# VH-VL binders against Uncharacterized protein Os08g0218700/LOC_Os08g12160: the designs that were tried, part 6

Target 1, 194 residues: Uncharacterized protein Os08g0218700/LOC_Os08g12160, of Oryza sativa subsp. japonica (Rice) (q6yue5)
Amino acid sequence: AKEEKPVVVLPPAAAPGEAPSADAAAFVRSCCDTALQADRDGSSFCYYHLLPYAAFFEGNQVKVAEVAATILSTNLWVYVDQLRKVQGGAGKGDPNLNACVDDFSVAAGENITREALQSLGRLAAAGNGKRSKEDLENAQKWIKGVEKPYNGGIGKASGCEIGYLFTYSDDLPAQKTLGYTFDTASSLINHIKL

## First folded at step 20 (VH-VL; from q5 with heavy chain L102I, light chain Y34W)

Design r5
Fold by ESMFold2, fold request of step 24:
Structure r5 (fold): chain C 194 residues (1-194), chain A 120 residues (1-120), chain B 112 residues (1-112)
Amino acid sequence: as target 1 above (194 residues)
Amino acid sequence: EVQLVQSGAEVKKPGASVKVSCKASGYTFTDYYIHWVRQAPGQGLEWIGWINPNSGNTYYNEKFQGRATLTADTSTSTAYLELSSLRSEDTAVYYCARHSHIFYWYFDSWGQGTLVTVSS
Amino acid sequence: DIVMTQSPDSLAVSLGERATINCKSSKSVLYSEWNKNYLAWYQQKPGQPPKLLIYWASTRESGVPDRFSGSGSGTDFTLTISSLQAEDVAVYYCQQYYKYPTFGQGTKVEIK
């Protein structure tokens, strides 16, 4: 039998119209402001997009990072599906699009994503002061791997030229948030205290 | 802190070429595209295209395809716009600009502009 | 592609009065899932490069006075100068970044 590939699932969001407690909301704001203090728009994005999950965090910064990583992973999977559709349609034969499909497919890889989320889960369960350096390094390694297709700059080797993908903007709505979902997850992971 | 400093004004005859420079400082030059925008006297802003200094890849607005050439020199952190077969309609101020983010192209930094005058 | 159309082409306003500049895009620049409008406003004073005023339709850039505000969503946007100052004499441009960038034709603001 073939093992069914898992779908990564976010924790339940607050019901429509339900507000988080003031303490839960303040915790999310603190995590976002600390991780993204130099980036006002990034911090705002972080806060308003993680706030629906505030009840899940229970004062645990790693749970905040875990949800952010799950949101990034979802954004990437949807984006790869969109890139593949363009590759089979309007973008057929485009060498840059082919490179982008390849590079983002690696970034969205099922195994590396599962391993990173499992490491974040162990970090969350361990609590402050008892968290494994190895698990944090696994999550950080995953973020560096995800970053590879984002920019063809020195040290971020990728055959994908993001600027050419703007030709397909109407067919790539998941691209609209990809910058901020990456920045949020990356910054939160890198601010986890062991 | 981010600075884009352009070369000085140019006066050219129709049919000639011009090469405008844009020297960047205060950030990692290869992490951001350089965009070029022009403005004819009394007219609005017209986007010419972009260059990725890391890859050398370029994109041009259709109007400039075949007439404009964008290049970058990473050793000097300098981008260049060359415009060939100049016409009087190419008289304009030419700006370089930097986007804020690879995915979000609003321009938070601009060069001071380079006036190119094409007249006989 | 997305055509940006501003109105009016020019506007004369008395000092201390409200100036209103409209910008319309030929297609929506709203990403509704995240409720973000991909729209920027620029000020260009005579002899100067454009200066970023507003991005994400309503977010004021650092150092921009509170009298400048942006509003609107989807295809219709407004830049408001609540109390015009002499230093606000300039041409104002909207710009979308939902796709490859395009600019409005500009609106010249003058003192009446």
Scores: ipSAE 0.703, ipTM 0.870, lowest interface PAE 1.0, mean pLDDT 88
Fold by ESMFold2, look of step 20:
Parts: C-alpha cells; sequence; structure tokens
Structure r5 (fold): chain C 194 residues (1-194), chain A 120 residues (1-120), chain B 112 residues (1-112)
C-alpha cells in the first residue's frame, strides 16, 4: 500500500455540450492570454483544457493555476506509466529511456507533487495580500523540477533526451500534449500574485 | 528576431566531404534543436536529422546514418552538417531549421540554404 | 514512417481564382485529446528557403495573408488560396509532425 500514485483532485468538469457562463469563459481566456501572451498556441491550449472547469474559478486566478497544475500532475503520471511500459517492452535496455523514466518519475513523485498541490490549495484559499510566499516558492520549485526532463535534456545533468523518445511515439500518446500542459501550469503559477 | 545564417556554396568532387555551417541568433541557442533538411534540384524536401546543441546528442534519418555528422559550437552559436563520401546525387541545397517547441516539430525559422554541388 | 502525398503535382490557376492543393497522410495525424492535426504547410519560391504558412492544419502563421487557409482532418488536408496573386507562384509542401517529420513531394502553383 506504500506504492501510491499522486491523487488527482479536479473539480467537476462541465458535461460535454454544457456551456459555461460568458463571464466564466472570459475569465479563463483572460488568465490564459495574460500568462501565455507570448505563445498564442500555448494560450489556445490553456483555454481549451481549462474551459471545462470555468465555473469553479469564480474570478480566482490561483484556482486556474491549481487546476492547471493538477492536470499537469495527472498527465505526468500517465506519461511515466507509458514510459515504464515501453521500458519493459520495445525500449528494454535503452539507456536514454531509462534516464527519461528516472527524470519523469522524480517529476511525478508523490511527495513533491502532493506538497506542491497542497501549497497551491492554500494559495487559492487565501485572500489577496494573505498568500504565503513560501507556498508560492514550493509550487515554483516543483515546476522547476518538472522542467528538467521537459527541456529536452538540459545538458548531461538530465540524461533524458526528449528527441530520442519520438522513436516510441505510438506508445507515448501523453507526449503529444505534455509540452503545452507544462507551459500552461508553469506560466499560470508564475503569474500568481501574493 | 530569430535568424539562421548559413555558409556559402560549395563545389566538391565525388568521394570528398563538405561541412556546412549555420549561425543562430535572436534566441537561446541551447534551448532548441537544429534540424537539417536538403533539397535536390527540382526535388522535394528531405529531413536529415537533428542536433541538440546543449547536449551534443544527434539523430539521423536512416538514409544518412554513417555519412552525416551533426555538431554544434555553443560558444559561437553555430551548428554544422558534415556529409562524407559525397556522390553526385548529394548535389542539393542544404537548409538548417528550428522548430518552435521541443515537442512540436514544425519549422518556423530556416537558414537561407547552402548549395553543395558534387561533380567530377 | 508517415508518407505524405500531395495532389496535383502542379496546377495552373488564373489570377484572382481559387487554388486548391491536397495532402494525404498514410496515417492519421490527428491527436484527439487536443483535437489538433499535426500538419504544416510551407511556401517555397525559387532561390528561397521554405516559409511556414499554416500549422496545426488550419492556424495561419503571423504575417501570412488571409487568402491562405488550411482545412481537413485525420488523413486528408487542403491548402486553399482564395484569390491567387502573382506573388503566390511557388511550390507548396505539406509536412506532418505527428512523428519524425516527413514532407509531401510538393505542388507547383503557376499562373494560367
Amino acid sequence: as target 1 above (194 residues)
Amino acid sequence: EVQLVQSGAEVKKPGASVKVSCKASGYTFTDYYIHWVRQAPGQGLEWIGWINPNSGNTYYNEKFQGRATLTADTSTSTAYLELSSLRSEDTAVYYCARHSHIFYWYFDSWGQGTLVTVSS
Amino acid sequence: DIVMTQSPDSLAVSLGERATINCKSSKSVLYSEWNKNYLAWYQQKPGQPPKLLIYWASTRESGVPDRFSGSGSGTDFTLTISSLQAEDVAVYYCQQYYKYPTFGQGTKVEIK
């Protein structure tokens, strides 16, 4: 029982075909555009994936960041599961894949993920001017840890070369959106105001 | 503004080698792969491979494995393609290119191209 | 590998008329979780490098005129030039980035 995956705690999403209010949708668009204005495709991805949760945010940008981080943690866990399956099969003995499994497993680790999500939860619950600098720093530390394998092998220290993982593309569907999922969470967290 | 500036045209004999340079500016050189693409006269585009300038790691299309060597010099922000054992069918324009994101490989920036002519 | 096949190999279109270029991939390049097609279009004029026109099948790159549009999904894609201008004479390529990149063979567009 000590081998547990990070718990996914997302608010209820809107049902397919159920529209959020115009104000809720506009708020999501505003948060995404503000955080990702330099990358319109990243902003579009942000809006597409966060819109189902629009009713939950209630004008609170930190709640948007919290949901984005929860989606990222879920996708990281799925991605690590896919990497491990490849590692046991077609990728057996591949030293790059082994390094990537290690790096992404650290990024998806239960303790660091739980601490980051709990910090974001406290930030979301606090009022403006009452948000803990330590909680923001915890979330930012987690994002920096996730960035390590994401950035395509930041030198030899990482060991994971993302480009080689394209060999296994058919077995790694989570990889298709991981980049923008990370960018969304990272940018939203870094736009949190204390 | 992202710019990729390549070395000038080359004329080579069969069996020789050639080294094409691609100097990058306007972005952090080590944050993006450099891809190489070639185009024979009157032909389409053929992807050669990529180099990660940060790690030095490379990947090659199987057609070029063993003949192509990709390198990068981070101190000058310059990537290189070396192609050995040249044949007449290697006559082509060679392009370097950069994608916008590590996971999404469409090429928003291209070098001006380097014509390599292989003739006896 | 995903093979990209364009049609026609060349076409001649009168100034101001519509040009239509088709691209077919041997495998779907649609990722359903994001609902995006990993498909790009390039324009290449003589003596110039390719220029990105469209990515994600239908998103126009910055500075590309509105007369260029992309459509299609899965395995079948179309580049449309709604009103051909003299400067649009070029070869057009599709490219998938669902896996390691591959390009179509090109479609030459010329004035009739």
Scores: ipSAE 0.722, ipTM 0.872, lowest interface PAE 1.0, mean pLDDT 88

## First folded at step 22 (VH-VL)

Design s4 (from r5 with heavy chain S109Y)
Fold by OpenDDE, fold request of step 24:
Structure s4 (fold): chain C 194 residues (1-194), chain A 120 residues (1-120), chain B 112 residues (1-112)
Amino acid sequence: as target 1 above (194 residues)
Amino acid sequence: EVQLVQSGAEVKKPGASVKVSCKASGYTFTDYYIHWVRQAPGQGLEWIGWINPNSGNTYYNEKFQGRATLTADTSTSTAYLELSSLRSEDTAVYYCARHSHIFYWYFDYWGQGTLVTVSS
Amino acid sequence: DIVMTQSPDSLAVSLGERATINCKSSKSVLYSEWNKNYLAWYQQKPGQPPKLLIYWASTRESGVPDRFSGSGSGTDFTLTISSLQAEDVAVYYCQQYYKYPTFGQGTKVEIK
């Protein structure tokens, strides 16, 4: 059974040559540096890929996490599609690949993704007001769901072994960015405060 | 700080087996694969395979299939490489290494290496 | 498997002069959508393990002197030492991590 594609919408990105304001750029840098801390590569990725959306954030750290989560969701959608193609072709009958398809499909599922992004949206909308604990927990639950196959599962919870997927590297190009997109989203989500 | 400390040099006869250890510290042992790479004298680097200490799953370069066995002990944060049916061509320095990221396998930390000499 | 080929095999350079090492991959190691090259450079001194110098083809590892730089994209890469120092005498390796790891055969850098 195939999971439905998530419906994700990114805010308008700045056009090439349209630089954000210095304050907006500084805010993105601050959020990325704070969330990724000692991970300089992660922080750089975070800044570079989120900077086009700087005007959207308006000093709201949750909006930064929301956009990062949206980017991850899109990445997961493409990745799952590629995994399924491999599953039907070169990887047919591969039990590890099957496990990976299952776990990542769940993480990329329409309902789960929608609920998580809606929670982040509500958290963002709260602004400096009281943020819902339930919404935060929901977003965190979602990112943990992605983490399950990503890290091989805590306590062997996932049957997906990422290392075996390198056999199909040519057919899984979306895997190339999954690490940083996940790390960015995860870090930003986990730094949201109530 | 992250450290990988390997066992001492070994001298073996052809046909024998050797087991090299790699003790990890300074990070969560189960969060990273341990990769193994060897280098024959005056030669380049040859990738052997990896182990996931968390799952125990392993992958081997086809060249070493059937002869190399990777294991890990999470209680001691130690990875092991066992190579059987040793040949003179197996004479090399064997390294354990940690990848920088699960999806990005360049190696930012290495063991000091273990010389294995196979001679009659 | 992606085959990595370095050139030259050996290089002698005077102190303070530029050293240039080339690396070619049999297949592109560029992920075009991300514009990232899955290529690393290592330095290895006698009796030591390889030391990471460059990753993503051009990003310098922490603690690596500024005189080391990486460039190139796709299948052709270059490691440059702008001003060779005595401590730079070593064998240098390129490595792709676009697939399962493979290394170049190495380039020995010596002082002329």
Scores: ipSAE 0.861, ipTM 0.942, lowest interface PAE 0.6, mean pLDDT 93
Fold by ESMFold2, fold request of step 24:
Structure s4 (fold): chain C 194 residues (1-194), chain A 120 residues (1-120), chain B 112 residues (1-112)
Amino acid sequence: as target 1 above (194 residues)
Amino acid sequence: EVQLVQSGAEVKKPGASVKVSCKASGYTFTDYYIHWVRQAPGQGLEWIGWINPNSGNTYYNEKFQGRATLTADTSTSTAYLELSSLRSEDTAVYYCARHSHIFYWYFDYWGQGTLVTVSS
Amino acid sequence: DIVMTQSPDSLAVSLGERATINCKSSKSVLYSEWNKNYLAWYQQKPGQPPKLLIYWASTRESGVPDRFSGSGSGTDFTLTISSLQAEDVAVYYCQQYYKYPTFGQGTKVEIK
């Protein structure tokens, strides 16, 4: 029996209508603008969706990346659950859907997600100049694993073609946000200073 | 600087074939689909389908299934639309376009268009 | 398929006056959980390809003048040109990307 609960848990978010301090909000804006400088629409998404967690960051840009990665992992886990439901229903026997379920399930795996988030936790706990390159590379490896199905086929070692999944758009609501949650987490992780 | 540059106008007789090219530059060709859209005289925009240059996979709007063939050549960063057994109803401007994101298909870059005229 | 219907089919507006174009989708293009409307607007001048004006219903593309604005949510959307200029004479299209793309039939804007 499948569970729809996320593999990992986000820190407490601000309640609807609560405003973060001006300093906390400015910090989130700075992190998002820096990481997504060339992608202004992506930077706006980053700011809007991370702002509820602003009190958690305490001026630590690795904590921003950690929360973004947690949001991505939740989006991905829900997405895989939805893909599996379609695979058992409207998409029964679809070889592309089967390949997409396989590839995204690897990226949503409990162990690899936990290891990536624990690496980010260690990076957040360390100070600048004391952060492990190996921990950053572990987080980056996980991000590349999530991206592998994006283009499918030979160069990415994936049989999943994302464009065919649009056939099931009504049954895959988590797909609606996956692009932005991925871009946010990927960009923030890649801007972590060791 | 992202650019999509298409081949020139074509005049064809019914029953012939035409192949329109779309050369991409200024980005990684294999990271984005190429979409094709046509516009018959006095009509609106009509989405034809997409090709993934990385995989070679294609999808066609049901209306165009069996009428069009999409291909891509990654060595020249060029996508192609081929129409066979042309009819007068195929007279249109044909555009290639690139989506902004693999999951979000609004089109921020368009080719200049290729007029295909089918007449006796 | 999600059918996109524009109104009016054409309109004539005096220079400096407001032009309003409506677009209605046959199904909602709002993803409520993230409050995003999957809707774009394009401008097309004769002999030119369409030009992206607005995406996510209300976000202007880079280089698009402030007089263009998008509004609406769910199934009902509006493109507004707050002060029509001569260079704004064109056909305008809405397009959804909630599913495979579909376009409205277009609205021709002319100077009165």
Scores: ipSAE 0.744, ipTM 0.885, lowest interface PAE 0.9, mean pLDDT 88
Fold by OpenDDE, fold request of step 24:
Structure s4 (fold): chain C 194 residues (1-194), chain A 120 residues (1-120), chain B 112 residues (1-112)
Amino acid sequence: as target 1 above (194 residues)
Amino acid sequence: EVQLVQSGAEVKKPGASVKVSCKASGYTFTDYYIHWVRQAPGQGLEWIGWINPNSGNTYYNEKFQGRATLTADTSTSTAYLELSSLRSEDTAVYYCARHSHIFYWYFDYWGQGTLVTVSS
Amino acid sequence: DIVMTQSPDSLAVSLGERATINCKSSKSVLYSEWNKNYLAWYQQKPGQPPKLLIYWASTRESGVPDRFSGSGSGTDFTLTISSLQAEDVAVYYCQQYYKYPTFGQGTKVEIK
């Protein structure tokens, strides 16, 4: 990890042994189920990973998305660092790896990420009916940028092929959670209502 | 409903090539890799490789490198496995399969399998 | 490549009795930070493709009966059929997806 302090910090998680209120937990469950719908595994991941922050949400769906985005951003930063290490080592000269490093580096850019998270923060602070469309679009733009190298589907104009990165699985542990952290953040952000 | 439907059984001579098809339906064909797995009679499962139907990119198990060719036709949502220089040891049921997630390659949907028999 | 080894190769169990299949990986398939095991179990009946039973070592696929359960972590895993039914006669495979996929050699389950 580079000595640079993370630009974004997660809110304090519940202390060990401190269970969130039933209502807070139910709210997280509802948000996850609504956002991820038929993806039971994704919803479960969403719930368990966001539950420690249940007290922070205070019934605000945007705050849930904000925390999910923060988790994703952290995962991406770690992942990019690992990709770069592989690029300088076992994967030196691998054109696909180079493409992946480039695309994920852009997606994980500190300024872009900061701006997106600030937009989510503003959305959360504005309350229902007062949320800025521009802020929502900014957050959605960010998550689409992350999606670019993520999936090989139609419309994914990326030279990065995720399947080839499995060759370096031992050196890319952050990849193990990237799927669900991305799906969680993407789903929650895309379900934000103005 | 997601379905993978494969072509019928093949009988080939040693040295020949075989091409097996796998038609996908019930989902967006380009959103998932198609994986191929074979199973010799009475034996276990052996992973061959994957194709990204969108990009055409492929990856092969080293054992099949140079002999297996994976292709996909997005217009028909069909994936193909071609195996050349066939040997008796290539006699097997060949399966196409879809992974659950791009990062998590357990297989939730399978084709019915295609028996390829290599005999002199 | 991660090598998957199952035991036993074959198992005969009476109807209504417990069947236990073991699977060992040559390398850990646990991602500790997430506490998830990248392991799946499949059932294959004669003339059919494999059917997904369990993923993440212990999560049951939709439609799979409750009598099927997966357990274990790291390198040692177990598939349990709590009460063997006639329709459970099949070959069972474990599969890791921590890296490029590899399968166990299979365990044939028969009725005694």
Scores: ipSAE 0.888, ipTM 0.953, lowest interface PAE 0.5, mean pLDDT 94
Fold by ESMFold2, last read:
Structure s4 (fold): chain C 194 residues (1-194), chain A 120 residues (1-120), chain B 112 residues (1-112)
Amino acid sequence: as target 1 above (194 residues)
Amino acid sequence: EVQLVQSGAEVKKPGASVKVSCKASGYTFTDYYIHWVRQAPGQGLEWIGWINPNSGNTYYNEKFQGRATLTADTSTSTAYLELSSLRSEDTAVYYCARHSHIFYWYFDYWGQGTLVTVSS
Amino acid sequence: DIVMTQSPDSLAVSLGERATINCKSSKSVLYSEWNKNYLAWYQQKPGQPPKLLIYWASTRESGVPDRFSGSGSGTDFTLTISSLQAEDVAVYYCQQYYKYPTFGQGTKVEIK
């Protein structure tokens, strides 16, 4: 019944008061601006939330995408936990909430999440010019699964209407960040070079 | 780039209905809700509700429940607000607007507004 | 609903001087884990639709002059025009998007 904790943990964030090197910070800025150049607000979220991990990236854009994907998976896991609590309480019997729980639970599933993050790990390890197209496609497939409850291109197949969930907004704080964690991870994954 | 173009001003008698159109261009119409906001003369902004053009689902501020109807035609990328049983208090400029993101509803694009006058 | 209350209802400011508009929400619109305030400011000139000015309480929309700035957190917010220009004569609205949207009643800015 309880959702599994994320299978990949974040690397250590920078200690309080310690700034990353200018080169490491500039690299994070470059990755975020390149991936999100049409979205200044999204690029700013990308930069400030990934900056604490700048020493981990070592000039590797795929490591940036991997950390962003890990943050998204954590956001999703917490969100599904919150949705299920609402489903058992204030939202009991709400068919839209039931559909949203179902769709986001699939996206937050342990197996699909683990495979996507492992694919990103393999992409990071391989280096430019040696990366598997199948690993990139697997990470992109996971992103499409997260997008399923959104309006993006699947027609009327999803029963989850996001706008109705705003009725429960006081009980769904993880919803507040989901837009940016998704946009950051999706954009960075789609900018990976094979 | 993104544009929301509304139908022209309307003059109506009490008890009539009005239907305001909002034609969207410059983006994928079915990826964003269309919100409706009204502004009575000399008054502030009042949120009416939203329509999801992809699903046809709607939500209404309770003040408008039962009198307002939101629809969308995906073949023409046009959203509609219909308001029935008009009263003089419904005299207002009616705006359509688009949110920036499905989760973050600040409005970065607005239609030019449609004046609906209910008199006599 | 979260009620948004602006003050003052109207103010007159000399050209080149500072204009300050306050907005108070009946409930916090801060998501503290991300340190983001779900608050926007709009400018509306006569006969025009509202124009987005500020979002996330302090982020200026593209093309908005840098004399416009937003500040505040939680329940108390301020829009500042550092050096009022003639083209800044308008009504200004705050709006929360923490829940279903609600707007302040507006603040009219005039030249003194």
Scores: ipSAE 0.703, ipTM 0.871, lowest interface PAE 1.0, mean pLDDT 88

